# Designs tried in a protein design chat: miniprotein binders against p81326. Part 107

Target 1, 226 residues: p81326
Amino acid sequence: MLHFGGFIMEINHISKILEKEREEYIRNKVEEYLKQGFSKDDAVNKANQSWRTYIGHRIQDVIYNLLKKFLKDSGLKVTTDKALNNRNLPEELDKVKRLIAINYGEYLFLPDADVIVYKVENNDIKIIAIISVKNSFRERRFETTYWKLKLKESPVTSHIKVFLATPDKDNEISYKCPNGKPKKMRIILEYELDGIYFLKEDFEETEKAKHFGKIVEDIIEISKKL
Short names: E, the ipSAE of ESMFold2; O, the ipSAE of OpenDDE; V2, 0.75 times the mean of E and O plus 0.25 times the DockQ between their complexes.

## First folded at step 13 (miniprotein)

Design W47 (at its last look DockQ between E and O 0.01; V2 from the best seeds 0.00; counts 0 for: pae E 11.2 > 1.5, placed apart)
Fold by ESMFold2, look of step 13:
Structure W47 (fold): chain B 226 residues (1-226), chain A 104 residues (1-104)
Amino acid sequence: as target 1 above (226 residues)
Amino acid sequence: SEEEKKIEELLLKAIKLLFEALELLEEAEELAKKGDYEEAIKKLEEAVELLKEAVKLLEEALKIAKELGNEELIKKVEDLLEDVKELLKEVKELIEEIKKKLEE
């Protein structure tokens, strides 16, 4: 029901609100850690790590809700890794979980898929895409590309698109060759993933690297091919 | 086709080696920041060997792609091969830079 332009505006609005929260969040966390007995340096480091986790979860929640809202009329459903970890899964979600699980020997592993888009046709479930949400690339730099490679190894999962969504506030992957120097991380992520979607306006756009507002159109197009 | 499956296998293996080399580079960067230059060089030399193997796999894949005349596949392999070769060059230069710091 909502116009696609409204989707883009909601993303920009929420991102601005989250950016303004940062200083207060870190200040409060530093005070909390100091009260727990940590040194000033340790408290600051822990507060910054806490912020990265916090902002990543906030962005993930926003992405989930917006995709659920804007994909509803296209017959596409959205779930999250949190929902799939519940003890009592409905049959539909249990099928989703099994379809994205990676068989590794005699153990079954669920990839770190923050948001999952799927459809239901004739009581069959087809996974369209998983979206990994990263606020920073200082840790777990290539985890998403590893999961794409594992999914590609099986005909059951090889069709699943793997996307990365990021604000990339520190410009770690926003440009291929800033100041004439290649960013190998951006180049490899763009090569291996099906798409990188930026939650900001200042980045180098390519066929695979786009503004996050484009993701709804891309997902709908992909779903028509399946 | 069987040839296209072989190219895909070679690409996946080369990409796996590339990821392993990138992890070694990250470890070497952290070691160099701590002043552990000898161990950083050791990690970088291991990365060089992985990248050399990745180049060999990509060159084989490129040969097969050219025999097939698949222009899209040729471009895909050439782009990745160029990236791996550039990274290999940069790692070798970084080894020399760190060796200078070890002498100081």
Scores: ipSAE 0.005, ipTM 0.221, lowest interface PAE 11.2, mean pLDDT 78
Fold by OpenDDE base, look of step 13:
Structure W47 (fold): chain B 226 residues (1-226), chain A 104 residues (1-104)
Amino acid sequence: as target 1 above (226 residues)
Amino acid sequence: SEEEKKIEELLLKAIKLLFEALELLEEAEELAKKGDYEEAIKKLEEAVELLKEAVKLLEEALKIAKELGNEELIKKVEDLLEDVKELLKEVKELIEEIKKKLEE
């Protein structure tokens, strides 16, 4: 069992933990928006949207911290797209930024990369994986797929694994064919991405769809092949 | 059962503390990289306290699980408890390492 394997498995509870804060968060935000002059209905809607953003960031932060911690002993490094958006980057991060950039002719843009895993060998940086963290699939359902496809188009980035990590709270992609009906999103995401990692137990496991607890081992294995 | 619910509650509380501790570890590391060793130590000491509390919660959960005779829950809690204790050890060691740097 991987170091802290028990702890990683308990990530399943992150959604429940955060959900306990929801009521208070919503109440406070509603009050804030009412003070700003919004109607009650608008305030509630805005508060709910704020919560979705907030919880998404919290989950992302947890995943980042876990990966950073658990990959450290393997010599792997972890960063985020946010960290790369600074004007003054240390040389290492500047290289990372350049190695994940997607070419759009006159412009280079970064993919959505909530978490970036890379290694440094002999002063050379190799990008290993990008992990997209999604709490829900209400918006931009195939955005991660888009970035994966774009990364494949360049020999510079084609080797980069793209993973999705999600609690899938709404069970949108937990099963391929529930009740005999194909779930388009699950099928496409699993096909196009290098892996889907669930922060829950109730899902259909496949070669590419695994529990989040496997992600550390998988990343380490990939890193050894690069 | 009521006991199972209690175990779950304890686990959730402990896990929350663990996530918070990891956040503090990250902050401490960033501070240390900037040379803010004193503040880094403060963050780590806070993390130690959270982890100690998590240990207590998990030990209580383990006690209840053993009383129930639920081998699955026992194993789960034991594994988590071991991880937390190991993390606690690492954090303490990190504090000592940073303290040495402050003395240099």
Scores: ipSAE 0.595, ipTM 0.824, lowest interface PAE 1.0, mean pLDDT 92
ESMFold2 (binder alone), look of step 13: mean pLDDT 88; pTM 0.875

Design W48 (at its last look DockQ between E and O 0.70; V2 from the best seeds 0.00; counts 0 for: pae E 5.5 > 1.5)
Fold by OpenDDE base, look of step 13:
Structure W48 (fold): chain B 226 residues (1-226), chain A 101 residues (1-101)
Amino acid sequence: as target 1 above (226 residues)
Amino acid sequence: GPEEILEEAEKLLLEAIKLLFEALELAEKGDPESLEKALKLLEKAIELLRKAIELIQKALDQGVPEELRKKLEEAFKKAEELLEDAKELLEEIKEELEKQK
């Protein structure tokens, strides 16, 4: 049994906890935008957009910290794409950056990688997994799938597992065929990705679609095979 | 009654969970000030969890319908697991603080 197993399961409540901050956040942002000269309607719209961005980052931060904590004892390391956006990287992170880069001929670009899990063995870096964190699927529904497919095209990156973590607050991918109607997005994401991890209880569980509490064990198991 | 106790216990659990996540975030920063703040949050979380456990136990001791009993037992189990996790994290942070001295 993983240390803090009860705690990680309670990630289900993170969205609810963060949502309690929304009213105050929106009020403050509306006031800020009004002072900048926006109309009331524009200020409200901008505040709501800001909130969506804010809460997305907060969820990502929580996931990052959890993974960092729970993978530490296994000797696994965690970083982010943001940490890699530096001209002066430590040697270890520079290697990580290079090992996740996608070739576009004359150019190398990084995939969207909210969280990157890797290990160091005999001074060699092995990338284990990339976790994409999405609070909602309003925009760029298949972006994570695109990066997974691109990573598969190179023998350098083809082994990297790509996971999606989401609370799926709008129930866009929680079920495959609710009311007998196939949910295209759920089916495609589950097929193309290595796993989907839900920060909630109300979802259709499958071999690839699991509760977030399983992600640590899955990553550790994958790491042992590399 | 027992239903009100369950509701209060669930409120306490949710607040404790909030504090646990905040404590973890602070602990991962690793600096002494953040670690000290994390300890305070964990102590409060532990207090809330103990209170929830006591309330649930009180309700269970009164005798409740089967459906409510099941919910109380689930909440009890959750509270106990979280309490153990909180205590363990508390000790880890204390050890880390001592190493930095």
Scores: ipSAE 0.638, ipTM 0.832, lowest interface PAE 0.9, mean pLDDT 92
Fold by ESMFold2, look of step 13:
Structure W48 (fold): chain B 226 residues (1-226), chain A 101 residues (1-101)
Amino acid sequence: as target 1 above (226 residues)
Amino acid sequence: GPEEILEEAEKLLLEAIKLLFEALELAEKGDPESLEKALKLLEKAIELLRKAIELIQKALDQGVPEELRKKLEEAFKKAEELLEDAKELLEEIKEELEKQK
């Protein structure tokens, strides 16, 4: 069995570890795009965008695998939004998908949920939490809080915890009032979400803003109450 | 000096942590080929962790300023915890491979 304090806390280094790959990744992608006929400037821009997608995907994969590993002994299951959009969906996951879908009349949409934690009891599925994984932020991007508010509107989804997991590489939400100046995005995210879990050491810790390593313990405790 | 030893040990720790995450990803796939690859990564991670522990212990045995001693002790504890985690995962994968025979 893996020790929670040691291994889980080392995820705080994941952004730094992956960043070492950046130069080689960019060089390879630029060459690839040049072969496709793009100009040098376009190839560089596309390579940088490709990198942002790649590193975000890699961080999400690490989070998924860690949660799957560490939650299995507590009877908790973990899936992803990618798995829920698969064409040939197993019955269990089809139920998970329906339990988190939001109805807009003729249309059904899934919330912005990169990782979903649920349990199966007495042939019923109970959604415990969704985790949105964000590598970077813009000041006006509050899509995760929108989905939390939508989930609160129905008694069948109002119990679902909505978490944000982030390395916050650029320190956009790491502190509430750096130098005495309020950061609107950090304050609103902390107010509206059930928790923010940082994949780094340097941030302002509060009751809702914690080291990522605490997410396993928090999810297990929440699951006992549902 | 001791500061250079800490820097080298931290480099080894970061590489080992990278290998541990890669091994976990492979282990969760569960097929024999992925499990065999995970074993190789874990053996390398264990090697790096043991090397880091040896470097840190050598620096601590020479006597160091209190501030540096605390950093070395923190790194030592981290390396030992990771080594135990790596060994546990290694044994889990060996057992799974044996079950699949």
Scores: ipSAE 0.189, ipTM 0.618, lowest interface PAE 5.5, mean pLDDT 84
ESMFold2 (binder alone), look of step 13: mean pLDDT 86; pTM 0.851

Design W49 (at its last look DockQ between E and O 0.01; V2 from the best seeds 0.00; counts 0 for: pae E 16.2 > 1.5, placed apart)
Fold by ESMFold2, look of step 13:
Structure W49 (fold): chain B 226 residues (1-226), chain A 80 residues (1-80)
Amino acid sequence: as target 1 above (226 residues)
Amino acid sequence: GPEEILLEAIKLLFEALELAEKGDPESLEKALKLLEKAIELIQKALDQGVPEELRKKLEEAFKDAEELLEEIKEELEKQK
């Protein structure tokens, strides 16, 4: 049964739960790729990559549904980058898309904002925050900080908070100086982003680095100031 | 002009980032090619002489692109 304490417990080991499913997923995917004519080695490599994509999307779905549920009563709405890429956008979502887009001459790019939180006041839309969901930090190292910098360049978007949500299973960013050596990625991400939210209990907590269970309160507090 | 070169390099950087996120060897190899092209375009723009503000943006993008390129090469070696 869903309860705040029970949900926090599930958040704390989402990555662990998904890892228990990994062996069956990999086995099934290898069989699928072998049937498509790939070599055994290629099938294994593709299955592992498929698993990384699957984890990322599943975690994003959990985060989306959680935020949608717990922000509803505060007058805050939630959408996703997938929904904004639909060609047949409702007027409200089209406006959300336009408010976060970055202009590069003749090109218009959306930030890689897996989840977007916004509010509607008097037919005006105010973007509150975007949340980037990352399962691993070997990929997309520069993406989140780059988008924060681009959003800061315009008065229209400079208020948008950019958050990172991660299980960080491999402790790539969980601690600033884990062996007396600075973790460049943790330090840079914490400096440049507005917050890092961990989907686990074991990490170095700071004003910007918190358990994911705090994100709802933080977003609500930010929305009151906008 | 150098502004158009920066825009093209940024476009290539985004495509390379998206491909690298997929993480399979085919996508990683494509990301390497795009990233190498982006780095070359950034260097071409810097060599033309650019306004100071644009130079700072190009230099930061160059640094980040080179770091990503090396991480992708490491990931490809790890998967072999």
Scores: ipSAE 0.000, ipTM 0.171, lowest interface PAE 16.2, mean pLDDT 78
Fold by OpenDDE base, look of step 13:
Structure W49 (fold): chain B 226 residues (1-226), chain A 80 residues (1-80)
Amino acid sequence: as target 1 above (226 residues)
Amino acid sequence: GPEEILLEAIKLLFEALELAEKGDPESLEKALKLLEKAIELIQKALDQGVPEELRKKLEEAFKDAEELLEEIKEELEKQK
């Protein structure tokens, strides 16, 4: 069992790595949008928006690949909401999709599920965890919490653990009460979610707030109880 | 500097991981090349002398690269 414990720790550098790409990315996108006929100000704004989306996907991809690799030996499987957005799904993924769906009466909708961890036992699928990956909390601060609460409302989905993974570059949720002032977002997210996993070292560790390096072990442990 | 080399090496590690997870021979071969480059970069930095804290990080990244490299080599051999 290759103890890839060290490799997971490299995730601490992801924000720095991606930040180095930002300047070039923005420059290229600005040029692209200028060629499309946008004003300079519009081009810059669009480029920045594009970057936010891009960096989010990059972090998600890294997390996905890490989890896929490190959970493989445990027999656990990993997929993404993107993989589920197909009309023609393999039977296994179709079942996964159905098992994470939230009931809104006449409609079923999927939660935001950047990464989905599940196991297959005797042809039955059990959803273990959903990992939401967020680079920043500027928008949709409690969206993950909303989905967690919605999942709790059904006996079909109530067992699904919802985790947040974030580098929290701006230290929005790294500490509960820095300088004696409560951080509402950290407190609420930690309370409502099953865990927060930081892609960095500088954070206040608690029972639910851990380094990303612990997520594999935690998921495996949860899987054994299902 | 050495810190930049560390970041580049880690970047290559993540890229190699992504390719490795695809599992096809072409991707695996590409991953190997990236890891070899990462190892070379790290070794170069270590040979130049670096502060202790950075040395530890580089050594860890080096180890990670070697481990992943070995895993990919084994996988390639299984496909042959």
Scores: ipSAE 0.734, ipTM 0.894, lowest interface PAE 0.7, mean pLDDT 92
ESMFold2 (binder alone), look of step 13: mean pLDDT 83; pTM 0.779

Design X20 (at its last look DockQ between E and O 0.33; V2 from the best seeds 0.00; counts 0 for: pae E 5.2 > 1.5)
Fold by ESMFold2, look of step 13:
Structure X20 (fold): chain B 226 residues (1-226), chain A 80 residues (1-80)
Amino acid sequence: as target 1 above (226 residues)
Amino acid sequence: GPEEILEEAYKLIREARKLAEKGDPESLEKALKLLEKAIELIQKALDQGVPERLEILLEWAFEFAEWLLEYIERELEKQK
């Protein structure tokens, strides 16, 4: 029997594979910080913080490369918030940046948009979706929902889909009602966002909470409606 | 048929992934062989033409296999 979901689900293991690097990474970083003159306790704390940043960026890079590859044949383009913050921005990316920016009176800021999907038609740019990549929810747990709400405030950005991609290793949002008790963070994230895509196998699947491998089909379908 | 090719490739990739999680050199070398076989199967299937749904699944399998192969190659290089 052929398991189509099984092939997609191997991508859900990328975070787990990358976790094998953790022990060596921490060891090397502790040594680096000790050489900089930090105490052992400070070096360990800094190494753990460095790992959280490293693994988050590593997962984001994988997601970016996968989406760029799979969406190309559908006429969709992919960029990142890092690319949009470069000083020498090509005209196309400058337009993308302007199309997602949020106005705060005299200030203009980009939302949390780790990965941005857009298309170009007749020299016009249409933003399809932004994807926030979160390895854990220890701080700023509702940051992505805040940005979704801000994008909804303007007719020029209200169509933009906001997705969350996460391994959710600590099961902070994997189930709506674990042990019969509603999980506030999962319920609010699912209600406010356009979708949550899990980079793991064990979670409660719903209309909005899906395996990461489904994100390509969803983005393509959304783009056809625009 | 192409669905059987997907199942075989998936089996090889899953076994390779489990071996990569063990991380010892012998397991990593075995995982490389499994991934090379899986990539060959996927390439042959894509070259013969498949329905769009199966093409997408084969491309996902190919990209994961290639990513894992690159990961394993880097891990083996560290052991020099």
Scores: ipSAE 0.171, ipTM 0.602, lowest interface PAE 5.2, mean pLDDT 84
Fold by OpenDDE base, look of step 13:
Structure X20 (fold): chain B 226 residues (1-226), chain A 80 residues (1-80)
Amino acid sequence: as target 1 above (226 residues)
Amino acid sequence: GPEEILEEAYKLIREARKLAEKGDPESLEKALKLLEKAIELIQKALDQGVPERLEILLEWAFEFAEWLLEYIERELEKQK
């Protein structure tokens, strides 16, 4: 059995390898935006934003595919918020969409849910977990925390586990208190979320902060309790 | 069987990745050969039909191998 561990090790390297393409990607995008009439500064900023989106999607896709595969044998299903952004959803996905929706009075909005794990039992949908995938925390540092807190406010969604998966390429949240200085973001994210899963080896492991390789096991265990 | 092919493909891909990280032309060329072999093995397994559980792994391995191959090719071109 291809040990989940072998694949995970390659995932750790995917982020690093993808980051090597950054310089070329940025250069090409800058040129593209300059041709569109943007200033040099604007072109650089737009290129950097484009890169963040691009690399984020690539990592999300890897994580999604991985989870889809490893959870399938357990009878669990996965989808994405993107898949739910359709006017004509299959009944199953429509139910999933409704079960993760957050109430804002007159409106229902979906949380950011890069990966959604659910099970179907007796035609009933149970949402197990939402996984947010972040490559870096430069922007919207506590967005996942916000969604977790919002999900807790409803008895419909309060049981949903919210996990963060990240390579943490910039070591923003890998350690709680490096050199005796507390990392606010790590502390808050770990406190508010149900787990943080690192696609790297160099991090401070805790009860909630684990290697990404543990996420499948944890999700399966949670699913058994629902 | 297809599981054995997948295991072998992963070994090849891992070795290729390690070689690619060295970045020297000889290592890059060797990495390319390993990736080509891995891709061939993966394709063979996919063509034979595999259980869905293995298909996803093979597809992922294939995508990664192709990506790494393209990366290596670009690096080799930069060195010419």
Scores: ipSAE 0.202, ipTM 0.634, lowest interface PAE 1.7, mean pLDDT 89
ESMFold2 (binder alone), look of step 13: mean pLDDT 84; pTM 0.816

Design X21 (at its last fold request DockQ between E and O 0.77; V2 from the best seeds 0.64)
Fold by ESMFold2-Fast, scan of step 14:
Structure X21 (fold): chain B 226 residues (1-226), chain A 101 residues (1-101)
Amino acid sequence: as target 1 above (226 residues)
Amino acid sequence: GPEEILEEAEKLLEEAYKLIREARELAEKGDPESLEKALKLLEKAIELLRKAIEKIQKALDQGVPEELRKKLERAFILAEWLLEFAEWLLEYIKERLEKQK
């Protein structure tokens, strides 16, 4: 039997680590900008802008490491689009890259898949899911949806689940409008994608829009049906 | 016919997406030269997307079989989403350039 208490506990611990990391990062960046001759107000503003960029990469790395750790015992493997763009690919990752690539005539493109989950059975590779990680929806809000629609066009890739993982700190897709209707972006993302996983507590959960703590059990269940 | 219009619209969508992807990568670099190049790519992408939407609407107005209609409607939704994304990114980049002094 699978127990996910350890996963939820680790998410909680990482949230506290990221909070401490933010304080330390901002302090160090403010000092750095002050040394470069910026005013105190400008240094603080630049430090906060730098943190927004940094945390995007950090959340992606966190999700990658959490999924790698907690899917291992279920026979599932995890990689990243960054790893697949490496020129010196192991045979297994080269196969993963080929199985997820989208055909545009004479060109092949990788979807913007921050994290990729796959399994190996009898020397055959099956892609289970790709996860797009977004810290903010000011940019690229429909890119994940476009890649989902392209993947559906091919029998090779149509089975691949496409998930979005996001803290949605700015409440861009977790906020409900005053008339009770979700924002257009939330409606479209939830309709087209296979799931949205929030790294936050305050939102209305649905069959497809869930707390991030449920992602491991969902992926394992999907993999058993493939 | 409607099938040829769908093919033309799909080619426009693919070219527009390519331009949007390139513009997004330039926008992430964030320097003024990259932002200026991103604006030009997005302006071209928006032009192509509006042309694709017009072609799709024209095809939908002609009598089409249900399977072709579904493909045209799907292409229309994709084109509208890409257009909204490109227009938003264009304004965001313009604002960033204006604030850099």
Scores: ipSAE 0.000, ipTM 0.169, lowest interface PAE 14.1, mean pLDDT 79
Fold by ESMFold2, fold request of step 14:
Formats: sequence, structure tokens, C-alpha cells
Structure X21 (fold): chain B 226 residues (1-226), chain A 101 residues (1-101)
Amino acid sequence: as target 1 above (226 residues)
Amino acid sequence: GPEEILEEAEKLLEEAYKLIREARELAEKGDPESLEKALKLLEKAIELLRKAIEKIQKALDQGVPEELRKKLERAFILAEWLLEFAEWLLEYIKERLEKQK
């Protein structure tokens, strides 16, 4: 009889696999930008930003497809920020968009909600969770916490769980006190968010900081309470 | 019997996991020869996983004691996660091989 303890969650290797493309991707993008007339310095900066966008989208797509697959039999639906920004929204998605929008006076903006989980009951839509997906944090350290705090400000959105899903490729938040020193980013993110789900093996697990494989069970349990 | 079905499914899962791990390591190398090998390993792993999932589902549909049901459900979940990763990696490898044409 197999013992499943010790099986490595292979999904934890997605970032490492994708990172093998980085050198070639950057080289090709620099060449492309140089042909467009950018200086070498500008072309390199633009290529690096392009890479960060590309790898982030690739990881988001994997997470979206996983959640869509694993949540379907629980009556939960999944959509993305891209789908909500389409000009011709079906009525269901238009309702999802309105239920997560944040009011800034005369303007409405969507939070950082790469993936949105919701359910439909009795022709009514209930938002369960939003998931922000980040490969690394260098330029967007606390963006996700800002959106959690904004959602908590309104009674109509305060129930929405805000999760962060990350490979944390640069080890920026994997441990609370690496080398005995508190890591501000990890401590604040864990305090403010409803959960951090790591797509890597080596991190400090807590009640809020978990292996990514736990996100499905957690979302299902939350949905049963709503 | 259902205990024997669980044992069979666990053997299929263990073999599929070994194939997936090997395929992942080959895909990390990135050269066309390694990618072609990884593709074949993944096709086999997916076949084994789907066979295991079918066996587990059939056993669950027949009804089983609660202790065995929990074990079958755990195996089903593991198989589904492995299958999703294997299918993603297979498609990723196909994309990379096509780009190298």
C-alpha cells in the first residue's frame, strides 16, 4: 500500500520551469526594442518588465485552470480580471464585476483580483474569494494588502476573502524571521491577508501561510458558510 | 474487492509520479532531445493516471466502508493534481518544441 506522505507537489515547480525561458526571452525582447529605436538601457528595462508580465500571466493561467477544474463539482465558478474587462460582458460577469468594484467617488475600480471565485444561488451571485498571483514582489510589495483593506471598508464586500498565490521565486516572504531578523513584508502580508498560498516547497508554514494545494479545500469550506 | 482496487490505483499513481518527476527534470534541461523524452514520459503518466482515476471512481460508486472511502478519496485527489500538472507540462513541452522549429 502506498504511503502518500512525502509526495512532492509538482505544481510547485512551475516557476522554475518557466524561468528556464528567461535568458532567451530577454535577449529576443531587447533585440526587438532596439529595432524600434530604444536605447540599450531602455530596451533592457522594457525587456525585463515584459518578462515579469509574461511569467506572471503564465502562472495566473495555470492557477485559473486549476481552480476552475477543482471547484466545478462544488458549484463554484471562476473568472479573471481579463474576462471582467471585456466590453461585451454577459449579465453574470457584469454582476461579478459590480460586486467587487471599489467606489472612489465618481470612479469605480476593480481591486487586484487576478482570479475571482464566486457562486450562484437562487439567481444571486456571492463572491467567495479573490486571488492575487505574484511571482515576486520587488515593485508591488503590498498591493494585495491595500485591496484587502479597501474591500473591508464596505459591508457589501467585507466578506470577500483575499488570497495571495505565489512561487516567491526570490524568497522575499517565505520565512517570517530569516537569520533571526523579522521580514516586514511576510509579517504584514500574513497579518492582513486571509491566506498566502505558496507554489514552492521551502517556506514557513502557518495557519495562513500554506501549500498551494490547500487553497481548493479552503475555498470550498468558506463557500459552505455563505 | 475494493481494497485490491485501492492497492492497484496506488501502484499506478506511484509509477505515474516517477514518470512525471523524470519528465519535469528533463523539461528543466530544455534541449530538444530532453523535451522529446519528457513528452513520451508524460503521455505514459497521463495514461496511468486516467486508469487510476477510473478504478477509484468505480470503487467509490459501488459504495465502500468509511475507512476505505477516505483512502480512495485521498488517492483520487492526488491523482487529479498529478494529472493536471502532467497535462500542463505536456502542453508546455509541445509549445517549446514548436517554437524550436
Scores: ipSAE 0.656, ipTM 0.841, lowest interface PAE 1.3, mean pLDDT 87
Fold by OpenDDE base, look of step 13:
Structure X21 (fold): chain B 226 residues (1-226), chain A 101 residues (1-101)
Amino acid sequence: as target 1 above (226 residues)
Amino acid sequence: GPEEILEEAEKLLEEAYKLIREARELAEKGDPESLEKALKLLEKAIELLRKAIEKIQKALDQGVPEELRKKLERAFILAEWLLEFAEWLLEYIKERLEKQK
């Protein structure tokens, strides 16, 4: 019996593999910033910030590519908020952009949407899900929750599922009540979001907290109801 | 028959998985020699996975009982997951090797 678990588990190592570049990356960036005239402390701080951005993008790219690949056969399409930040968009992407926009009165803003999943049926676009990708939760812990709540406020966007994908490298949200103490962030994220998908093995599985390997199936199922 | 194809595909997947795991472990070491070895293993694994996928697709195209179809589809999904990971890791290693030059 093919250990389905073992095969999908290889994706759990993506974050770990990428993190191995950290030391070299930080060293190089520190040297760069020192050459720019920053103090040692400032250089280190900037290097660490740069790393967080860098590793975040790398993980996001992996998840984007995975979703793009596995959703393609189901006729589902994927894009990113970055791709929507263009003045001249193809008609399809312009429609996608409009369908995820949040109303702030005089202004429309896009939610943070690392991955946007949508379908096209009879020239009509249905937004299915937004996936936020987070490597760590040091900054903007509830940002994804904010966007979910904002999307719920409009009948145009209220149906859009918001998922979080994370390796949770620092074990910030892997368990609800480790040692009997509630983890506020896990509880709130799981309550407010439509799902959390972990690129790791060691986490508390629930109806809404699953291994990343299940995200494709869940998205496809949602798409059939839309 | 289709059952034999499934068994063959499963064997290919198992072998590919072993290679991928070993390649991953080598990639984690990060030295050029280990990275080069990992590349070779991944290339082989990718070949095996593509072969498995082709076999599975061929079996599915022949029409199979529902129970066997489900097994084949599961194997197909697993193969695709492993392939995606292997290709990602391969590209990652190539990038790492290029940066070390």
Scores: ipSAE 0.580, ipTM 0.807, lowest interface PAE 0.9, mean pLDDT 91
ESMFold2, look of step 13: ipSAE 0.558; ipTM 0.800
ESMFold2 (binder alone), look of step 13: mean pLDDT 87; pTM 0.872
ESMFold2, fold request of step 14: ipSAE 0.630, 0.488; ipTM 0.831, 0.767
ESMFold2 (binder alone), fold request of step 14: mean pLDDT 88, 87, 87; pTM 0.872, 0.872, 0.871
OpenDDE base, fold request of step 14: ipSAE 0.545, 0.548, 0.552; ipTM 0.798, 0.799, 0.800

